VH-VL binders against q96il0. Designs and how they scored, part 265

Target 1, 167 residues: q96il0
Amino acid sequence: APERGAERRDTAPSGVSRFCPPRKSCHDWIGPPDKYSNLRPVHFYIPENESPLEQKLRKLRQETQEWNQQFWANQNLTFSKEKEEFIHSRLKTKGLGLRTESGQKATLNAEEMADFYKEFLSKNFQKHMYYNRDWYKRNFAITFFMGKVALERIWNKLKQKQKKRSN

## First folded at step 9 (VH-VL)

Design A73 (framework fv_ebrasodebart)
Fold by ESMFold2-Fast, scan of step 9:
Structure A73 (fold): chain C 167 residues (1-167), chain A 120 residues (1-120), chain B 108 residues (1-108)
Amino acid sequence: as target 1 above (167 residues)
Amino acid sequence: QIQLVQSGAEVKKPGASVKVSCKASGYTFTDYYISWVRQAPGQGLEWMGWISAYEGYTNYAQKLQGRVTMTTDTSTSTAYMELRSLRSDDTAVYYCARDQSYFPKGHDYWGQGTLVTVSS
Amino acid sequence: QAVLTQPPSVSVSPGQTASITCSGDKLGDKFAYWYQQKPGQSPVLVMYEDSERPSGIPERFSASNSGNTATLTISGTQAMDEADYYCQAWRSSTAYVVFGGGTKLTVL
């Protein structure tokens, strides 16, 4: 069992959703929540005549999504592990079993958990600050490229109208 | 101006640990991840993992999980990579390289490399 | 099985166009990067985000990435371009960064 548990952990699909959007979709699709990050993945639509700039924007959005999902998957895993360790430690100190007579997991009350939440938030404060900084920078870059794509589309429409008038 | 300077060559026996340093200068250290990439003699590049230059947020290559630890010291703009339980097949040149945390520019600057030789 | 496949070697004459390929399933959905490595030296980034050139890289270097194949193209190849070339892409589930096996470019 222990070896099987280790093997299962190593071969786990890393929480990747197996959601497949319908064929012939003409817009981005939102999948079910990822097992580890609890974030919904976005499937990006690829136009038939995608420009190099549009392709760059799509890839940047995809890379940002992957970065965001990995950050939160790691945070959620760390939170869950530290929470479980805290609960087990406190139950042992109180002389209580890890499960009730009904077979449910033994829990701590809200007052007892307050110390854990405070410590976890304090410990991870700087990490979350840098995450927020990078998240804003990434969204600024995406917005910048969205603007470039919009200008490209406007200019292409103007070129098309000019060519139509000339030819 | 932008430089990544690594510690000197190491010779280790099997089972030992090695810790390589990478000192960054000429840029805002906290804007970049530091990747560690190794290259065995005559072989290609193998990615080992990366670390956020702040707070130790890390992702390690699956093959090295449990043997590698990456850390940073933001006060000295230095990244560290420690590899434990060394084997002969860990003999390689170990590189640090920066990769921007908020934009996928790739590894634009590399350290000079640190040769780690594992032999009896 | 997320691997990037490169030919082990490519040979060209001076002034000829060299083409180095990097193949992987749906590689064109990810950004590709190219590195040049000369003997005894660290790798040097020569192309990023599929087709962008870093400052200081000659205009004769260009690249593309579509479908399953990324291509590094060196026009008017010079003796100084002789080196090992590595492609790189992101893989999120099994490896965060993946390098190709490398291609030795010989200019004869």
Scores: ipSAE 0.583, ipTM 0.806, lowest interface PAE 1.3, mean pLDDT 83
Fold by OpenDDE, second read of step 10:
Structure A73 (fold): chain C 167 residues (1-167), chain A 120 residues (1-120), chain B 108 residues (1-108)
Amino acid sequence: as target 1 above (167 residues)
Amino acid sequence: QIQLVQSGAEVKKPGASVKVSCKASGYTFTDYYISWVRQAPGQGLEWMGWISAYEGYTNYAQKLQGRVTMTTDTSTSTAYMELRSLRSDDTAVYYCARDQSYFPKGHDYWGQGTLVTVSS
Amino acid sequence: QAVLTQPPSVSVSPGQTASITCSGDKLGDKFAYWYQQKPGQSPVLVMYEDSERPSGIPERFSASNSGNTATLTISGTQAMDEADYYCQAWRSSTAYVVFGGGTKLTVL
């Protein structure tokens, strides 16, 4: 019985965005698309007088971004690998080599590739459902804390106005 | 009630491998990550790595790269950690811990620990 | 690996306030978690996300984060609070979990 090679479960790529904003930046920066995830990273500005709620919101946003980067980097890698395997398998079945007589990379037609996409989406449907669920949960939390921060800022502004009226 | 139940204590020789199991119950296993943490006698906590229970994505501590393999069986809600090429300094209590996949994160539940002794 | 630095030991009298610090590079970018570990037992989460308290943890436990330093505070320390305490953070660049060296809290 051929030893089913232990499928090397790919380690999650460390989504290290190499994008570094200018040191004197006083606002959030959006980097170029990451080469693995194709998502644009955001570098969040840290105010000098960041409140605990603002800090929590920032950290949640950062964590959610990293989660997304990692998910899509892995998904894209998996997709690319499976696509290549599919192409090779189909070419082999057709008795075709990986290169054409002209030396070009052999490709499948659009119809054959459509079958791959359908199969891939079907296979990964549940995974995408879980992703969507978690995405909503994370964004709900972020939105909730955005609301809290907004209220805190309003309250602080009101206190400052009262203090100015009393002096 | 959420529980993580680990396999029993192991005694191994240097160069051998050990595989520790962690059976999860009381929650949806596939919704969370499992981390492995070890603690040498009289020492602090050392993170070994994590695995996504559903996707099977892994991230191992650099120190353990090439020697550790983490796996999950979703049908039995069980996580496994295999450590190869054991050394005397691998003698420790090994813990599995649940790490939330979504907000909030952290090791909120821990296994009871598995003592692995590496002796000549 | 970036190590979170904790004092090796802290001593406090019953009823007094204990403070345990955890310092590390870029800790301000990540949430801090705190664990209590008693001898022969598994760690127990006592604080998460810098200042949040799990259900079942007494109100005398609190935590804060300022810059690169997280602090666990135990007000009205009791004999039962004697344990090892570990801080923990998550590094975004590597997705690694990092623990502090631990602090032994002694209640005298």
Scores: ipSAE 0.022, ipTM 0.620, lowest interface PAE 6.2, mean pLDDT 86

Design A74 (framework fv_ebrasodebart)
Fold by ESMFold2-Fast, scan of step 9:
Structure A74 (fold): chain C 167 residues (1-167), chain A 120 residues (1-120), chain B 108 residues (1-108)
Amino acid sequence: as target 1 above (167 residues)
Amino acid sequence: QIQLVQSGAEVKKPGASVKVSCKASGYTFTDYYISWVRQAPGQGLEWMGWISAYEGYTNYAQKLQGRVTMTTDTSTSTAYMELRSLRSDDTAVYYCARDQSYIPKGHDYWGQGTLVTVSS
Amino acid sequence: QAVLTQPPSVSVSPGQTASITCSGDKLGDKFAYWYQQKPGQSPVLVMYEDSERPSGIPERFSASNSGNTATLTISGTQAMDEADYYCQAWRSSTAYVVFGGGTKLTVL
């Protein structure tokens, strides 16, 4: 991809439109929480003169967001499924139906549910450990690339200043 | 040396299941996803899914959801792919390939492939 | 299910530049990857993260990705480059990987 400029700017006319740094979300849109992951999606703004390095950072951030949303959507679905299976199994063992007299789903007491939570957490401990490790590594990589983008912008400002010198 | 070594060729009847293994060596197994990719005779590459090198995180192709299961054994650095309810159109060479879990560098090392033939 | 579209074949003379395209909706918002596969062999990664070249891949291989089209370019094409080439990208809606249909490169 060709580099068509160093400065990033907000495309919306505002009278103060100028460079918009990545740490500010003025150029990004944040959506409502996803039904399955409960995470808010970020729709990244693509500036007209995006550098190859800035494009790489944006794609890495988008990929990390999709990875994170997929993990939590799957985790939430697995939790819900296993919770219902646990409740169903325990109610069958007691000879109870799946519904109360009022038609609501039958539930277990807090002590019985604590057993499920302990089992679920124990079973998924190493999975969550590797998720946390990968989440840390991904954020480290993003931070590293943010640093590279910052250095590129400093360098481009210096080059732009030199270009404007009388010769 | 980095290697992915797969189990040998299989011949199965329609309706059977097949389980292919992929043994990794020469790198930290838990730092990578393992993708499974198949290729029918004379056809292109078809991605089946991937698994983190620990047992829990999987992402399967929509077409195979419900028929495929991917697992790993970190003690032996081995990934497994089981495909159930085999059909004649599942005849293909099945590959495993690694990709980094925290930054997508692409599938830089591939297994040698396992031919699975489904015939009546 | 969205697909990545590649031309089925591309032919070039030795020493000429080969260009293989891969098209998909908003492909330029994803990382693109390129694989080379020779008959009876496993695929080999030749380009990653749009334009990065793995160690051991000749400098005559280059690539770009913008808009809806990713392009693999082989300059000074040699007989040894004759192979099937596949592009790959991530699909945003399901986070699953997709491969292009493949392009047979013939060096005549």
Scores: ipSAE 0.523, ipTM 0.769, lowest interface PAE 1.7, mean pLDDT 82
Fold by OpenDDE, second read of step 10:
Structure A74 (fold): chain C 167 residues (1-167), chain A 120 residues (1-120), chain B 108 residues (1-108)
Amino acid sequence: as target 1 above (167 residues)
Amino acid sequence: QIQLVQSGAEVKKPGASVKVSCKASGYTFTDYYISWVRQAPGQGLEWMGWISAYEGYTNYAQKLQGRVTMTTDTSTSTAYMELRSLRSDDTAVYYCARDQSYIPKGHDYWGQGTLVTVSS
Amino acid sequence: QAVLTQPPSVSVSPGQTASITCSGDKLGDKFAYWYQQKPGQSPVLVMYEDSERPSGIPERFSASNSGNTATLTISGTQAMDEADYYCQAWRSSTAYVVFGGGTKLTVL
């Protein structure tokens, strides 16, 4: 059995969003949609006196964002590739060219494309299920740490008020 | 491995015709377009046209309309480019190239080139 | 005259960054391609679809588009990078391929 050479899955380049917020920014910035994932990246602000919990929250948010960017970049590339292959194969099956006689790109009708979308969704259903599960886990963790940071901030404010009353 | 192997160098007189071949291997020949690009000595790249290996559709550069004919033989995975009414300014290295996708928008693999010399 | 305009030559010292521009009023409708050509050799695709690298092309090669100008950037330029570089565009209206005039990169 000839070893089917593992088609190196063209992994989407880890395109670090070239979006750089102004250096004097004291808040989170939202960049333009990434060209591969179509997701807007967030550049997280780093406070001068960042607590260990705040740092952990920030890192978790960053990691989750990177995870999402990578997932959707790969998914969009896969979708685009499979869509092109589908169109190509269907045109050939129909005895049609990839281009019209005028040199224009040949297209499929909406009904034929609906079949592609249905098949694509069916094929990727399990992948999407795993994504959704992991998405919820990550967001739950983020929410949990957001709560911890909020409590820490409250506690620190209370301590400062007590110190001011004692002086 | 994907390869495009072209025919050997040609010397022609003005007014003659030349036919250059390009044999493709390592991929499904009928899934792609083949473009032809020439380069005169010390000059840049000039696109000549493309052909669909599957349908046989062609698109030629306006400058070469009426003088160039591109064909394919799917049984041998070979593309051909014929240039007629040769002039001295047709002296160039001629390249065949595979288009990167199902549309002829860019070239990912190139032949080794064929020198065509037009001299009196 | 080439529809895409490139500088005829660019010179850089080893280790420096080289930038080659490609400008045109009607730059290809969608993507710029870049080719490297060494003397006596066939062109080699170094960048496709504005900023994608083919397998085997070093990471020091990058490309960007801004408006009607495409730019090839070579960071940490090496002696082996000395070559002619061509930009290329595709026109959807005519399905024509258009090359730039080429840029000779010299590494001094």
Scores: ipSAE 0.019, ipTM 0.551, lowest interface PAE 6.8, mean pLDDT 86

Design A75 (framework fv_ebrasodebart)
Fold by OpenDDE, second read of step 10:
Structure A75 (fold): chain C 167 residues (1-167), chain A 120 residues (1-120), chain B 108 residues (1-108)
Amino acid sequence: as target 1 above (167 residues)
Amino acid sequence: QIQLVQSGAEVKKPGASVKVSCKASGYTFTDYYISWVRQAPGQGLEWMGWISAYEGYTNYAQKLQGRVTMTTDTSTSTAYMELRSLRSDDTAVYYCARDQSYMPKGHDYWGQGTLVTVSS
Amino acid sequence: QAVLTQPPSVSVSPGQTASITCSGDKLGDKFAYWYQQKPGQSPVLVMYEDSERPSGIPERFSASNSGNTATLTISGTQAMDEADYYCQAWRSSTAYVVFGGGTKLTVL
């Protein structure tokens, strides 16, 4: 049995968003949509006196963002490739060219494309299920740490008020 | 491995015709376009046209309209480019190239080139 | 005249960064391709679709597109990078392919 050479899945380049916020910014910045994932990246602000809990929260948010960017970049690449292959194959089956006689791109009708979308969604259903599961897990963790940071901030404010009353 | 192998060098007189071949291997020939690009000595790259290997649709550079004919033989996975009414300014290295993906947008594999010399 | 405009030559010292620009009308809505050509050899695709790198091309090669200008960047330029570089685009309206005039990169 000839070893089917593992087609190296073209992984979307880890495109670090080239969006750099102004150096003097004291808040989170939202960049333009990434060209591969179509997700808007967030550049997280780093406070001068960042607590260990705040740092952990920030890192978790960053990691989750990177995870999302990578997932959707890959998914969009796969979708685009499969869509193009589908169109190509269907046009050939119909005895049509990839371009019209006028040199315009040949297209399929909406009904034929609906079949593609249905098949694509069916094929990727399990992948999307796993994504959703992991998305919820990650966001739950983020929310949990957000709560911890909020409590820490409250506690620190209370300590400062007590110290001011004692002086 | 993907390869494009072109025919050998040609010497022609003005007014003659030349036909260059390009044999493709290592991929499904009918899934791609073939472009032809020429380069005069010491000059840049000049696109001549493309052909769909499957449908046989062609698009030629305006400058070469009426003088160039591109064809394919799917049975042998070979593309052909014929240039007629040759002039001295047609002296160049002629390249066949495979276009990326399913559209003739860019060229990922190139032949070794064929020198065509037009001399009196 | 080439529809895409490139500088005729660029010179860099070894280890320095080389930048080659390619400018043309309505280039911003099209992908740019870059080719390297050494003397007596066929062109080799080094960058495609503005910033994508083919397998086997060193990471020191990068490209970007901003408006009507595409730029090929070679970081840590080596002697082996001395070659002619061509940008290329296509026009959707005519399905024509167009090349830049080429840039000779010299490594001094």
Scores: ipSAE 0.015, ipTM 0.551, lowest interface PAE 7.5, mean pLDDT 87
Fold by ESMFold2-Fast, scan of step 9:
Structure A75 (fold): chain C 167 residues (1-167), chain A 120 residues (1-120), chain B 108 residues (1-108)
Amino acid sequence: as target 1 above (167 residues)
Amino acid sequence: QIQLVQSGAEVKKPGASVKVSCKASGYTFTDYYISWVRQAPGQGLEWMGWISAYEGYTNYAQKLQGRVTMTTDTSTSTAYMELRSLRSDDTAVYYCARDQSYMPKGHDYWGQGTLVTVSS
Amino acid sequence: QAVLTQPPSVSVSPGQTASITCSGDKLGDKFAYWYQQKPGQSPVLVMYEDSERPSGIPERFSASNSGNTATLTISGTQAMDEADYYCQAWRSSTAYVVFGGGTKLTVL
């Protein structure tokens, strides 16, 4: 009968879902996949006595996660729309309706869809290169601040040992 | 060296549309969002929206949704903001400002502003 | 939904410390930014990421952000610091940018 916090799910205005970790968690918490980006959000543990440097790291990680979520939500939406448009266009060219006799969505075979995937990848190549560049830069900055936080924690432990030794 | 240069002042009648340009130079255009911020005479700053230069993704202020469109031309490093169905209370100085896409550095460089006057 | 509240005006004598506040629900969980605007000029970023200072901004400018309140502090205030100051919060890709209403700093 240990006391536990409740997990909650809320959907952000942008369509990105948000979850709240248990109140007594001492670790980062991973939520379910976002509806649009299909990425799992990380909810960061907030220490009771968070330092300014730890707060900055947490805010940077949160901002990077939100940026990443938004990029992939937009990319997935674009993919889905362009895929639908491609299928519709090819079916019209073939003189076929959008639905089968059974009322199911009419589809193209794998060979026909290969053209769409090739075109989509080629069209979005530069966008993905810029995304990768920004993703690398963001993770470099986060790693740098993680290092600074680690050094701060080591220094604080050394300070505590000095104080204990002098007492 | 880093500059955002905006188009000149505009005088419009109610119901018209205005399109303001913002030409960036001295930096890699695709590293930044471009925000549009307006300021009515004697009033504070009002954020209108931003656009991601490389992906073309936009986010607009709810109050302006449906009346504003933001675009970019990466070949000329120029951002555009079009505001439609102009009203007298749209009279303001319109600013473009850059904000890094990869780090939350804030709006570190601003255009000189474009006065848009909406009157009879 | 988010609203940032600033005092409309603050007055200080030359050499005194000016303090300009910006209040909003859980503002301390987000990055805060500060802009200086002089009459007829574009805004200038004076503080970013709560407490960081851009190159070219004097050391007498400092800032903090905790709980519901962000604060811009100008030590040894000079006549040249007289301007309107605006706070900004969020820059989140899932939220819109919000500016405070602005504070007119008068150095008397």
Scores: ipSAE 0.595, ipTM 0.811, lowest interface PAE 1.3, mean pLDDT 84

Design A76 (framework fv_ebrasodebart)
Fold by ESMFold2-Fast, scan of step 9:
Formats: sequence, structure tokens, C-alpha cells
Structure A76 (fold): chain C 167 residues (1-167), chain A 120 residues (1-120), chain B 108 residues (1-108)
Amino acid sequence: as target 1 above (167 residues)
Amino acid sequence: QIQLVQSGAEVKKPGASVKVSCKASGYTFTDYYISWVRQAPGQGLEWMGWISAYEGYTNYAQKLQGRVTMTTDTSTSTAYMELRSLRSDDTAVYYCARDQSFLPKGHDYWGQGTLVTVSS
Amino acid sequence: QAVLTQPPSVSVSPGQTASITCSGDKLGDKFAYWYQQKPGQSPVLVMYEDSERPSGIPERFSASNSGNTATLTISGTQAMDEADYYCQAWRSSTAYVVFGGGTKLTVL
């Protein structure tokens, strides 16, 4: 689990991870795709000596990930719903049922679906432009804090070097 | 400069619906979510839901699911909250508040509140 | 729904330090926010992103957020600080915003 401070029962260690003492990864890792957004979540490594600035950057990245996943989950749901409604509407106008004689779900060909895709893209153009604007602003903020963290790490290294020289 | 101005107090009978408005000015409306938060007399703050001004997407509190609808009119920079099938326990001051869509900065500006009284 | 727990009341003498806690499972992994509300008035944001102060909020207000507990600290508490205080956090599962039950701060 990616959470710090999780404890396991005080039992003899084993090769099975759930029976071992608590363990920490030294690197970020990627999880499986979310069922709704189809995006892979990033689980962030939490260093032992995380500074307040590093914590803020991590929380900002996590919040941005949650926002991004929510946007695409909602977009995918809307697309699927409107696609199904379009197909059902077109099948009704043709006098066709929603299922074939074999019980399979009835579909439209690529040429028939072209109208739906054009309409959907046109309808959602403004929404996607605002999404891109917010995505740009969020990544600008993340980059800014990444720069602050990098500067903090440089100063900490310089302080360590100075202390070693004074010994 | 930045203001959220809400519609006036309402008195409704049980079973009726109420629609509260929140007119924003002094900022780019589409850069913010609008949250709706209510407060019953002598009680704490209860979040009802929020709406993204540019996306139109809503997220409602589970307790209010099916009774609340939030909308926006970007041409007038106005947010709306409609609550249906009113009960006496819906008597509260209803607030709108803004929160940035691109940064998690919290609800930095609030409307003045709208008292909704539900009584027979 | 997720719950944020605050003590219902906290009392301090003028000039003393007030501490108001907000507890929730894994709250320290989320940003916490604090609001001040005086009788008959709208809430006012006093702390955001765990420990940041909005412009106009006195420096005697500070906050922290770690583990399961966020804390609002008011040093040199003044009579004007008497109010109800609410914490808020983000939730990603089914609710975007959760408020604590509120703490009445009395300065006597």
C-alpha cells in the first residue's frame, strides 16, 4: 500500500508481503487503469524526511491527478451515453430493433457514425478548450513548485558540504 | 470588486420547490466552481454540491441526490440551485461560494446567504 | 459520507493560544482549509492548503496538517477571534467537499 505508517501484525516475517514488517518503496509507481477514466494512477513515494514544500508538491500532484481522472471519467460516460442514444434513435428511424435476430446488440457502420462523432466533437469543443486551459495552469503550478523543491535540495546539499568542511 | 450576490429570502410550503440565484462579478466566472452550502438555524455548514462553470458538470451530496439541481448561465455569470420536494428540515440559510477550478485554494468568496423557510 | 470531527467548543483567555483540531481518516494526505463564521455573517476563509493565509488574515493565525489531524492555532487570541470555526477537506470518492461539525471558540 502506498500509505506511510501502515502497520502489520507482530508475527514472524514471511516471503508473502502481507506477513512482512511494513515496507517502503524508494520510487513512484504506476497502478492499473481506472475503470472509468482509463488513466493509470501514480502512487507517489513519500520520503522519510519530506519537507513541507515537498509535501505541498505531492498533494498538488495528487489533487491534479484526481481532477484529471474525474474529468475524463465524466467525459467517457457522457460519450458512451450519447453514442448509445444516437444509435437507438437511428435504428428507430430505420424501423429496426435494438437487437439482431441472434440477440446481438445492433450497431451502425462507420459512415453512419461519422455524423455522431462530428456532432459530439463540435458540441464539446468549448469544454475541451477550457480543460486544456486548466490543464496548462495546473502543470505550470506543478512546474513552479518542482523548481522550488529543486532549489531547496541544492541549498541543503550546499549546507551539508559546508558542515563537512567545518569539521 | 469581487462579489457574489444572492437572491432574496423565500418562504415555501412543504412539497414546493425553491430556486436560489447567485450572481458573480469582478472575476472570470469560468475559472471557478460554485459550491452551495447550507446552514440550518443553530447548526453547522452542510455542503450540498458544486458545479463547474465551464464544464457544467455537477457533484451533489449523497443526502440530496435526486432533489437538487445546480445550473449556470455563463452569459450572465449566474449560478442557480434548485431544491425540490421541500421539507421543514430544509429550513436554512443557503450560501454560494467560489473555488478555483485549476488550483485547490478553498472557498475564498461567499455570497451573503439566502434564508429559505419551509412552513405550512 | 466521510466524517471530520471537531470538538464542539474551546475556551481561552485573551492573549492565550487557542488550538482547534479536526480529525479524519488520512486527513494529512489531503489539503485542509479553515473558515471563521461570526453570528449572522457568511463564513470567511482564514487558512488554505494546510498552512497558507489569505491576504488580510492576521499572522497570529497558523495551521498544520499531519497524519489524521489538522490543527488551527490562534496565538495571542483576541476578543474579535470569538467565532465558530469549521475545517474542510477534499474527498475523491463520492464527495468533493466535506466540512467538520464546527467548533465554537469563546474568549473570556
Scores: ipSAE 0.610, ipTM 0.822, lowest interface PAE 1.4, mean pLDDT 83
Fold by OpenDDE, second read of step 10:
Structure A76 (fold): chain C 167 residues (1-167), chain A 120 residues (1-120), chain B 108 residues (1-108)
Amino acid sequence: as target 1 above (167 residues)
Amino acid sequence: QIQLVQSGAEVKKPGASVKVSCKASGYTFTDYYISWVRQAPGQGLEWMGWISAYEGYTNYAQKLQGRVTMTTDTSTSTAYMELRSLRSDDTAVYYCARDQSFLPKGHDYWGQGTLVTVSS
Amino acid sequence: QAVLTQPPSVSVSPGQTASITCSGDKLGDKFAYWYQQKPGQSPVLVMYEDSERPSGIPERFSASNSGNTATLTISGTQAMDEADYYCQAWRSSTAYVVFGGGTKLTVL
């Protein structure tokens, strides 16, 4: 009796990344790709003596990450949905079922799929433009605060050196 | 005509399991998703999860994770929802509903509902 | 879990316009699936996300979205429109479906 291969029922991931870094970590951790966004989440380290500027930078990074995760999770889901609908509609138009006679998933050819991709990209072009704009704004802000934090750290190091010379 | 016909009412004890069936007809079963929604007496609608009839992909509400299992039998065009470790607060009318895509486009056809009563 | 907020009840006189609101934060990019449910019956889809009506739904039903608020509008409300109405959305990050708490529409 041929072992009916257990079709891996891919459970749709609960959107909460179960990635939990070690509690005693003193550095940022990168998790596995999120199932929806396919982006690797970063768990940001929180220093014991985090300055207000460092905290602001960390929060901006976290917010930007969450924004990116949400955007791409949505885009990937939308893409998957529209792709499925496209395939279904085309197969129906061809008088074909969703499964072949062999029970395999019916597929469209590369040319037909190319049309889908073109249409999808065209339809989502404006959305991607806004994303890119906002992405640059966010990253500019992050970079700006990175600079501020760097200056603060330099200043603090200089103060410490002066205090050591005076003692 | 498109129809979703559910199994009959169930009375269960706390800690037991219930399995509700939903037989689809009037359309190609594998072309659509099935969602399960419950409604406690005098309460609103609560989404439980969905299943792809074709791929078998499932997505369950967080509250029900570990207790609910959705399955399909394509040969009989039937969807199943199993809820385990039943509690009194699981007393509700359970609905199956057809959904057209991975992302819900709305539930255009509903089953008649299955009353599940959990009582000691 | 994100919650869609609806008024618990709305009352309208026959022939008047009823408006039912549904508000929610960050519930995804699409609102405004609306269902009608009469006592002892299964829910019936009355509006799609793009303010489209299923076949058999009267033209007096319409929907609109503004920001985080979806509105179901019933013009020329009739006695037969008395029912519970539920809004539904989805969450993009999880593909979860979320229902509003429901609104009881009474036609006085």
Scores: ipSAE 0.006, ipTM 0.570, lowest interface PAE 9.7, mean pLDDT 86

Design A77 (framework fv_ebrasodebart)
Fold by ESMFold2-Fast, scan of step 9:
Structure A77 (fold): chain C 167 residues (1-167), chain A 120 residues (1-120), chain B 108 residues (1-108)
Amino acid sequence: as target 1 above (167 residues)
Amino acid sequence: QIQLVQSGAEVKKPGASVKVSCKASGYTFTDYYISWVRQAPGQGLEWMGWISAYEGYTNYAQKLQGRVTMTTDTSTSTAYMELRSLRSDDTAVYYCARDDSYLPKGHDYWGQGTLVTVSS
Amino acid sequence: QAVLTQPPSVSVSPGQTASITCSGDKLGDKFAYWYQQKPGQSPVLVMYEDSERPSGIPERFSASNSGNTATLTISGTQAMDEADYYCQAWRSSTAYVVFGGGTKLTVL
């Protein structure tokens, strides 16, 4: 049930609660980037008179978002792990310690990291291309359902005209 | 006629690997994902992962990460699931099932299942 | 823990309505699917996209999904409907697909 005392805080912009989406919004809200996927989640507005077809479209968009976030979270974790292994390997080859005197992680310069980025991109090129095809297919399905929702709305307007004439 | 036909039953020792095949027919193989689902004797269904039949992109259940590999051969319309470092609790019937790549229609066709027994 | 919770068993008399529930946090925001499995057989999809029925599945099968609970309803239950029933949905944090624990339907 909604809390009466929180009404003002729910609608006002809040710098302290950036992770709390605006309540009673009449539009979709875009959140901060996910820690692991770096993708911004969309919080969908649910209209009071949502049709079954509109609900299916919303669920399809939500599932596609979850799928996309999981893919990129896994990829970013793989990237971070392999980057760390590469840095440690190169520092060991140079005879350098893994940490600075201040206790911070020792780093390679941009030129040295170029080898890692080239290797990572080459190694994952096929996987990313295949991800793009799946993403394309899922967006085709979303577009198809969006078209059905649009046709439903047009059909309902046309039915209203015919009912008015019949009555 | 849409059909998924799996390889025959296997008996393995702990620590061994098993590779189960799933041959698809009667549809466009590359338009579907193939999920692998296992079921221990008297237990429920456990999802292991899926593979895109065309792209070969995979997503595995976290519990099996590092032990499972899924592949496809589009020329023979066959999916494969390899499970390594077998334990007695991997004894199960292993199923393949197709899932539409474009529409959320669920796992509409399933293979007959492959019994994998892990015993010393 | 299991993400989707089902009762282990449900019993009905022939001709009565059977209801099998599947519970999970915000399950109503996801598509739910239902599978029927008879002893020694592969699972069969009986409901998809919450409430859609595959061709060949009798009209006595229906389903809903709202809030935290999805429900499979079998009207005029027949002896042939005796089976284990599994619900399914997405869970991105631990797995791409999640199954419920299953419910054994017995027709007395």
Scores: ipSAE 0.416, ipTM 0.704, lowest interface PAE 2.0, mean pLDDT 82

